# VH-VL binders against p0dw94: the designs that were tried, part 29

Target 1, 243 residues: p0dw94
Amino acid sequence: PAGTPAGAGASAGIGSDTGSNASEDSDMFPTIVFGDTVIERKEYVAALKAQHGAARLYFRQTYGVDPAEDGWDKAHDGEVPCRWLASRAIDELRRRHAAYLIGVDLGQVADDSYASIVARMEAVNSGNAELKSDGGIVYGRTGFDIDSYLSYELSALKNAYTGDESNPGMSLSDDEVRRYYDEHDWTKDGVDGKTPLDEVRGNVKAQMRSERYDELVSQRAEAIDVTDLPWDALYRFTAGRLG
Below, E stands for the ipSAE of ESMFold2; O stands for the ipSAE of OpenDDE; V2 stands for 0.75 times the mean of E and O plus 0.25 times the DockQ between their complexes.

## First folded at step 7 (VH-VL; framework fv_ucenprubart)

Design r5 (at its last look DockQ between E and O 0.51; V2 from the best seeds 0.00; counts 0 for: pae E 4.6 > 2)
Fold by OpenDDE, look of step 7:
Structure r5 (fold): chain C 243 residues (1-243), chain A 119 residues (1-119), chain B 108 residues (1-108)
Amino acid sequence: as target 1 above (243 residues)
Amino acid sequence: QVQLVQSGAEVKKPGASVKVSCKASGYTFTSSYYMHWVRQAPGQGLEWMGLINPSKGYTWYAQKFQGRVTMTRDTSTSTVYMELSSLRSEDTAVYYCARGRLFGYFDYWGQGTLVTVSS
Amino acid sequence: EIVLTQSPDFQSVTPKEKVTITCQASQSIRSYLLWYQQKPDQSPKLLIKYASQSFSGVPSRFSGSGSGTDFTLTINSLEAEDAATYYCHQSSSLPPYTFGGGTKVEIK
């Protein structure tokens, strides 16, 4: 008797904004502000979605439970999955906004608002569409969604920052480079052993700059105070979005 | 408890160099905190000189001190150094090290080191 | 470079009176303004972080307000021990950092 494969349990995803009658109070996204920037509901929900898998993995690894099965509001050794997820989502948003704020300081973008980001995306999409209509060749993506655009633009900001040695942390001395090289493994495909510094110097510097940039973003993110956020309301909202 | 202990007062001649030390304790030296240097001339305000990342060793100096100031660290002793060269009478000041994060605040300060530049 | 302008430069105040110190930034620094107190022959001490948040151990008579370009430090009911120079500092941007010129508060 061929045992019927147990049906892949529908991964209880983050509920779509379709108005199921959960209690009116649980559906209200609280006002969240990072400094002068209001965080939009869409941003937060996207961040929740992005961190959803990590949350499940964390609780499985840490406590041997899957919040999707056992409940997102059930406490495990003082940790509540929905709260953990909400916190992670906020941290992701802090990092994102921090990166944009660095970009603002450098004059790369006007502000870190979601509306501005969307506007830039739309402008890029429109430009590409026009170019295509004119018989031009659009290299890369012809149309961005917001997630892909965020990834693209944040990468561009990082590259711009790390590409200018005059920016804080981007100037590297030979001694620093050598030290970093010595502390890490540098291998090339098909070559046995550590690749000589002279052959990987550019990569070494790029990695160093990347890491330093990430540290700057982290520092800026930490400067976004979230202690006074309406956490309880945010937790309720989050719980209401979780199946 | 976090403590920043600086080296003692220095008297230097014009054109000389001075190296001030700041020993950190009470926290992880190579954590996310930067060490800043701020000076104060007699009867004057505070002037930011630069910073060093104790973990990575990279520095950022105020333009005014570029080419004259060198900040270094010794992770084995949890000590940051600030060296100022080509000293002038105008460099007479109390020099402070201060712990702080970027985009944050200076939460702990050294006791200050008086550097006197006189002929 | 962001310039911070403090006002006034000096105040002589009677104990128990209210002290108000202003700090104006040449451009918006959002809430990334810090206030430091420096007593004679001492190192500066953090009083207020991020425009309005009191640092640990700071008496409740100290408060900060403001956003953008205009900020205020208030000492409600000045005590003798509050005789000091106060500095605003901005951390809104990448280095370099800047300080206000300071406000000296003396007791009458």
Scores: ipSAE 0.409, ipTM 0.758, lowest interface PAE 1.3, mean pLDDT 90
Fold by ESMFold2, look of step 7:
Structure r5 (fold): chain C 243 residues (1-243), chain A 119 residues (1-119), chain B 108 residues (1-108)
Amino acid sequence: as target 1 above (243 residues)
Amino acid sequence: QVQLVQSGAEVKKPGASVKVSCKASGYTFTSSYYMHWVRQAPGQGLEWMGLINPSKGYTWYAQKFQGRVTMTRDTSTSTVYMELSSLRSEDTAVYYCARGRLFGYFDYWGQGTLVTVSS
Amino acid sequence: EIVLTQSPDFQSVTPKEKVTITCQASQSIRSYLLWYQQKPDQSPKLLIKYASQSFSGVPSRFSGSGSGTDFTLTINSLEAEDAATYYCHQSSSLPPYTFGGGTKVEIK
């Protein structure tokens, strides 16, 4: 992977002249690194937003409280909502970066950095705009935002992986396919009982490959060790964004 | 306390097979951890042989051992097995099981099992 | 398959002096390199994970550095109990996984 300098979080404090020194010190995004890849403030903030509802649901179901109403920094049996949310956002980023790192291992992308993803998105958007202005046909969206581009590119990485039988886990034996079929329900409209394997073989294989890819991504994410991140600084930054 | 306890030393003749066991304790056997097998010939370095997912039974073997190695597990006894067939004198080694993720470091190792292949 | 090349094969070092061991990967493995210590007739033990992070219980005299293809294990002040063989290892890429050839460290 391409090395990136530590950054992003340092720029959050530039130019602040407010009289609330303690809050401003806690608002600075710390340097977060997954292996060699710097995590940008923007991708972390996006992950917080994506997990915000999950945090509210968890605390409502577990403790009968809503952090959006009762506060993000109050402990409930040792659990603090902003810390729970921060940890979950980091886990989301671990999974996404893991999927990209598998792509790096196979030469499908250059690196897992957020900056590189944005650059590819911008190149695609510029190319599509130029094609449209030149009278070319662009099927689908003429411009991605970062969320839609991430979904598009992650799907492309998964499809490229699962569609190549030479990739780890993607070559399936007849015995493996039969066993998986036997262990699952393969109902088809208009057919009493379990649909014959020959009629659903493609679907069985696709599901097996998808499941194995998801496990690969999960295992790669666990290899991104986050134990020694500056968690206290990250918690303060997160609390400042939510308050 | 995580422990990996392996079966005892074996002496085999060329052409035979050997099955080494590795019993895990102190953690959930069918968690996301994999069991890896690594061997070491006398006076030589470490050589990765393959891995097994105890949860699903999926295996991945190094190409050098494909066709001769079989890894299995028994979830009821928290035990993995490595069987190596068509033994040669070059297979004389200490065989280790090691716990790790599919990616990442091996944090716990078995005590090793010496397999000696001699005529 | 990623080849890891360690050097030197052997060092004889006076107690309290510095030991330096290098490991070079045949392609970039970013910072996903591990270091193991193996004493005679014992299983390997993890020292350093992810190029530079000490594993639990490892003395502070052990440190690791490097990224990409070039990595170093350092023992800042050699103790008698550090006489062992040291291996680098990568398993942060897709299988197959590999080890370096080892570096034997003896006390002078």
Scores: ipSAE 0.147, ipTM 0.609, lowest interface PAE 4.6, mean pLDDT 85
ESMFold2 (binder alone), look of step 7: mean pLDDT 91; pTM 0.927

Design r6 (at its last look DockQ between E and O 0.76; V2 from the best seeds 0.00; counts 0 for: pae E 3.0 > 2)
Fold by OpenDDE, look of step 7:
Structure r6 (fold): chain C 243 residues (1-243), chain A 119 residues (1-119), chain B 108 residues (1-108)
Amino acid sequence: as target 1 above (243 residues)
Amino acid sequence: QVQLVQSGAEVKKPGASVKVSCKASGYTFTSSYYMHWVRQAPGQGLEWMGLINPSKGSTWYAQKFQGRVTMTRDTSTSTVYMELSSLRSEDTAVYYCARGRLFSYFDYWGQGTLVTVSS
Amino acid sequence: EIVLTQSPDFQSVTPKEKVTITCQASQSIRSYLLWYQQKPDQSPKLLIKYASQSFSGVPSRFSGSGSGTDFTLTINSLEAEDAATYYCHQSSSLPPYTFGGGTKVEIK
């Protein structure tokens, strides 16, 4: 008896912005503001998508349930999956905007608005297209979508920040470096044991700078007050997007 | 309750060094809070000197004090130290430690430490 | 470096009168302005955070307003215990942090 292959459970994805007749009220994205920056619906939805898998994993690991199967609005020990996901999405956005705000402070970007990010992406894409048309060689991606561009630009901002020792936290004393080295394992391919500091000093410093940058981003993100966001409306919106 | 307790008043000669301590209590010392140092010359305003991450020991100094100031921490005693070298008469001030997150506010302050630099 | 300019430097005020202190930033700091109160021979204390939010335990007579570059601290009815120096502080950018020059409020 050939066992019928268990049907690929339809990955209950975050519904596309296609206007299904969910009640008009549940589909309204509330006004969300991070300081002076308005968060766009597209940003939030993208953040939801990015955190969707993490939410499912969290509830599976914590409560033994899959919100995609059991429901996103069902409470488990006081936690509601759609609310949890919404909160995670907001946190992701806070981190993103925090990174951009650091960039703004350094004059790397003009502002942290979604529109400005998209504009920069388009400019890069257009430039690359033109270069290609002129027979030039475009190294790397010839065309960014918004997600890939965000990843690219945020990495560039980080690299620019961490690459300048004059930036806050990027100056490292020998004592700090040594202490950090001592507290971590440093292995090199083909070498048994801990690699001498002199051989990995650059890597040690790079890692330290990376971590310090991430901490700055985290601190800046935390400074974005989200206590007064329209959370209830956001939860409703989120729930409406979850299949 | 959060408390920051600083060391006592110091009298130093020009060219000497001073090390002021700030003992923190009432919260997790290695949490996300930084310790800032702010000084105030007699009859003058507040001047930010720098900060230290108590967890990592990372520091940021105001440019004015770079090369002269060293901030350190002892996690075992929940104490932050600020050492200022090559003291000048202009360094006569009350020195405060203050707890705060970056991009936020200073919510708790030490009682201040008077450092007098006199010949 | 962001420069904060406070006005006035000094104010002598009769009890129960309204006190207004301004702080102007050299560039936009959005809402990342703090107000500290320092009484004689005491450490500074946080009074207002993020331009308009009162810190815990702060009397209701204290209020903050403003955004961008222009900020105001208001004491609606000055009490004798409000004799102090007030400082604005910005936290909008990466360090270094800067303070205003302070405004000393005395009771007539």
Scores: ipSAE 0.414, ipTM 0.762, lowest interface PAE 1.4, mean pLDDT 90
Fold by ESMFold2, look of step 7:
Structure r6 (fold): chain C 243 residues (1-243), chain A 119 residues (1-119), chain B 108 residues (1-108)
Amino acid sequence: as target 1 above (243 residues)
Amino acid sequence: QVQLVQSGAEVKKPGASVKVSCKASGYTFTSSYYMHWVRQAPGQGLEWMGLINPSKGSTWYAQKFQGRVTMTRDTSTSTVYMELSSLRSEDTAVYYCARGRLFSYFDYWGQGTLVTVSS
Amino acid sequence: EIVLTQSPDFQSVTPKEKVTITCQASQSIRSYLLWYQQKPDQSPKLLIKYASQSFSGVPSRFSGSGSGTDFTLTINSLEAEDAATYYCHQSSSLPPYTFGGGTKVEIK
């Protein structure tokens, strides 16, 4: 498929101005790299689409405007909807890539690249198709699209991390568990007052581990430095996609 | 203007404990920044000891110090503490607090606290 | 645990000459290596983040390079105030975080 910028047309060997058919800057996807990992145009566009409704809701609630009606490039108190959306899409990708990088650290996946994820999804889909055609039974999901596979794999990475006490941050002292229990509401139907720790200890620990994992991912995402991305080029690309 | 100000020098005997404080100012103490502890024996290099999340009080210790180190904080005074027990002569060092996020660099350091362990 | 091995332990260098310090990681840390400077009787200060990015306020004579397992800190033209000990540090993986053994640079 055509993921590269459209090149300028060429009139080879006739000495004319050959600027016709040049690609437009608003359609060129710039090179985006998170550390050593190239961000694919497809994963960025998918992130934009996923955040589109959130952008419309934010500008409606904050400024009383709908970017789909008023335009994605009009500033509202210093905020431009297409730039807000682009930044949010990048932040979403940072969190996803961060979760995969933690998985890389533990040997759970080879890398955080979109191409690697797609390849794994296609292998699973192909294996299920072969099992069915060979007379076998396929249980559960018989085919993934990329969104469903990402959800599945990210959940598996989190469960593997939080389910292993030896993983950094997953060992919980009795004092930490007691403090967390004391700071939160643990009411239960039919119990007057707070449910005793001994009855909810498993739930307290699971919630603590989940929150610690989410914080770890958030911290890893912040470590993906996006300050020097080609933001102006990315904003132009994003605006072109929305118009 | 971020500042980390540590407690003064200590002299201890083998087997005792020491508690070093680090008072933070110039930023939100209960933010996403962690406080790390790093020590440096005389004439030696830097050694990471562990960290504490000042917002939640959760800690993460280097295995070498497990069972001997305790890190705590007081959010009302914006102060973190590092306590090292069962001291021995090789624990003689300057102890630094340093601010940083996880997976990131340390941008501000305390002035250091010399702990001397001698019989 | 990721071990960082610095070389050399010590250098005595003529002013205005180039200083090169190496750091080798026991496994790939991609580009996530940091360099710190510690002057006598002072706390360490960050010089280089992410292998090659200068921290704010760091003189341009300091530069970093490398990725994977092999990293270099370079001082293009040594100044008198650069007499210090230099440490590499990694924080790209889950804790524990580790430092190199240090390289002491003196003016000769």
Scores: ipSAE 0.350, ipTM 0.662, lowest interface PAE 3.0, mean pLDDT 86
ESMFold2 (binder alone), look of step 7: mean pLDDT 91; pTM 0.922

## First folded at step 8 (VH-VL; framework fv_ucenprubart)

Design s1 (at its last look DockQ between E and O 0.62; V2 from the best seeds 0.00; counts 0 for: pae E 3.3 > 2)
Fold by ESMFold2, look of step 8:
Structure s1 (fold): chain C 243 residues (1-243), chain A 119 residues (1-119), chain B 108 residues (1-108)
Amino acid sequence: as target 1 above (243 residues)
Amino acid sequence: QVQLVQSGAEVKKPGASVKVSCKASGYTFTSSYYMHWVRQAPGQGLEWMGLINPSKGSTWYAQKFQGRVTMTRDTSTSTVYMELSSLRSEDTAVYYCARGRLFSYFDYWGQGTLVTVSS
Amino acid sequence: EIVLTQSPDFQSVTPKEKVTITCQASQSIRSYLLWYQQKPDQSPKLLIKYASKSFSGVPSRFSGSGSGTDFTLTINSLEAEDAATYYCHQSDSLPPYTFGGGTKVEIK
């Protein structure tokens, strides 16, 4: 989901894995594609690291075990921690790639590939460094790492989508706006009852558009078919990366 | 089993309106599935008309039908409706409802409803 | 709006021979293309998704290819039950969704 913590403080270094892998053998990342887009090893590994804490929390709460201590390859009532983590990492990548694919449809970016994002980040960083060395003025963010660039660009994609009424779902009828207003609490100090719709119409619309955009991204993510991925190979790679 | 059962054939005069129903069963009606409407004139191809989110009631219509089509739903009967107004003879077609997520294929279709518009 | 142009409109084909149907998009849709089969008095059925990926239970004689603007559906050895109209369709992108004009395939 949006707002998932970027990373946990916990890392691999505990136990061994069920994959029977040497660490070098487990570096054979399988070919993973989302539609036309190859998933880079680096972006998958980053997603694993970002979701590592969520996996530990889930297994602690559900089964009273910590995969970092008890092993990532041991089944608990049919659930295997490294497989759970791999699936969650893939789901997070599906959501990110979905947002980029909507941007492709709008002509905002060329593709959803990780390599393309990194190239844009490097171009921005390089251009800003050159402007500074020439005495020029740089407005806005400079010196991105990949995590900050992704956050920046994803926000820009959402803002561009929701800010244009011609985009699918962004034209709101008066009836839809009133229904949404009626179903939510718009209480404001100094006003008896709900704040009148005419005073908060812009805020109501903005929230509706944000929610509709998030639904579009979720639907697009579900349209990225992952059933035929080489899951067994991905699970083995994942197990090797964790231990 | 998922089923989509549509209302029966209709005969209308030019300028009238028609309202076709599509009753869904075999799945959670207010899930993430959208209901699409697709029509097919005699001897012609398929034409997408628009969609409705049964959970929220939000709609998207093809530009050709904007202003003439209205899609609604009744969650208590698991039914969606498509109403087409200001009918013309070229609106004579079989009208299908079809289930699908946004950005996806249509996995279940209704049986179709023939609407005939003639003087 | 993305316009899909199918060719040919009609084919009459000897059994066991190869059928080729083309679909051209008015702009690049990468691999976001579907193929449907519709038999007389039936609703359409999905054959191919994502340009080349066969839907579950579809006979292996059906295959899809292409990317960008040019796509092809192939029936490698036509069977009697394959007499139908075939439509390309795009719904893997933002609405509005569109269909090709259809290709009717008959057995000689």
Scores: ipSAE 0.329, ipTM 0.672, lowest interface PAE 3.3, mean pLDDT 86
Fold by OpenDDE, look of step 8:
Structure s1 (fold): chain C 243 residues (1-243), chain A 119 residues (1-119), chain B 108 residues (1-108)
Amino acid sequence: as target 1 above (243 residues)
Amino acid sequence: QVQLVQSGAEVKKPGASVKVSCKASGYTFTSSYYMHWVRQAPGQGLEWMGLINPSKGSTWYAQKFQGRVTMTRDTSTSTVYMELSSLRSEDTAVYYCARGRLFSYFDYWGQGTLVTVSS
Amino acid sequence: EIVLTQSPDFQSVTPKEKVTITCQASQSIRSYLLWYQQKPDQSPKLLIKYASKSFSGVPSRFSGSGSGTDFTLTINSLEAEDAATYYCHQSDSLPPYTFGGGTKVEIK
């Protein structure tokens, strides 16, 4: 008896921003500001979407419940899924903006606003399109969407920062490198034991710089004060987007 | 209660090295807080020297002190060390350790350590 | 490097008078301006964080204001215990962090 494959439960996704006239009052995105930068609705919604799966997984693992089935506004041991998700979305945005603010300090980007990011994406896309039309060779993706562009640009910012030893934290002494090397395992496929420092020194330094950059971004993100955000309104907005 | 207790006053000759300690207590030493070092010459203002991540041991030094300053930590004793080499008379100052996150503020300070460099 | 310029360098003030100290940054900072108080033979203490937020335990007579490049510390009614040197500090930029030159406030 061939067991009927259990129907793929329709993943109740975050509702698409389709302009349906739902009750205007519950759907108003509150004013969210990170320092001097206004967070756009689209930006926040994208962050919600990005963290949606993580939220479901967390509640499933922690409480044995799926917020998509049981409700996003139901509290479990004091934790509410929609609030948890909203907080995670804000944390992601803080980290992103922190990275851009570091880039601003380096003169790589003018500001950390979403509009500015989109404008740069469009400029890159237009430039690539023009190059193609002129018979030029476009290296990489010929057209970015906003998510792919964010990933690309953030990586570029990190590489630029970590690639310059004059940047804070990127100058490494031999003693620091040696200590780091001693504290970590450096194994290569096919080589028994720890690879000698002289053979992996570049990799060690690269990893150290990467970690220091991530720490810097994390610390900058933490410095973005979100205590005074309209959290209740944000939770309501988030709840309204879920289901 | 958070406390930062520094080592005692030091008198050094030019060209020597000095190592100042800062013992932290009252909080998780390997938390997200960095330890900063700030010095103050007699009758002068405050000067930031650098910072150390107590958890990872990563450091950031002011350019002025690069090559002469070494910051280290001992997690077992919750102690941070600042060593300054090739001492000059201009290095005569009170040296402070201060707890703080990056892009934030210093909320707790050590009592200061006077280092006198004299021939 | 962001340079912080404080004014004035020195003030002699009668008790109960208003004290105003200014700090000017060489470039715009995103509210990451701090004010510290240092009394003689003591370590600095945080007074104001993020331009205008009072630190815990700080008397209400202390206030901070300003944005962009211009910041002000105000002592609304000076007390005898407020005799100290005050420093502005910025943490907006990547390290190194910088301090103002300090303003010494003495009681007449």
Scores: ipSAE 0.632, ipTM 0.828, lowest interface PAE 0.7, mean pLDDT 91
ESMFold2 (binder alone), look of step 8: mean pLDDT 91; pTM 0.918

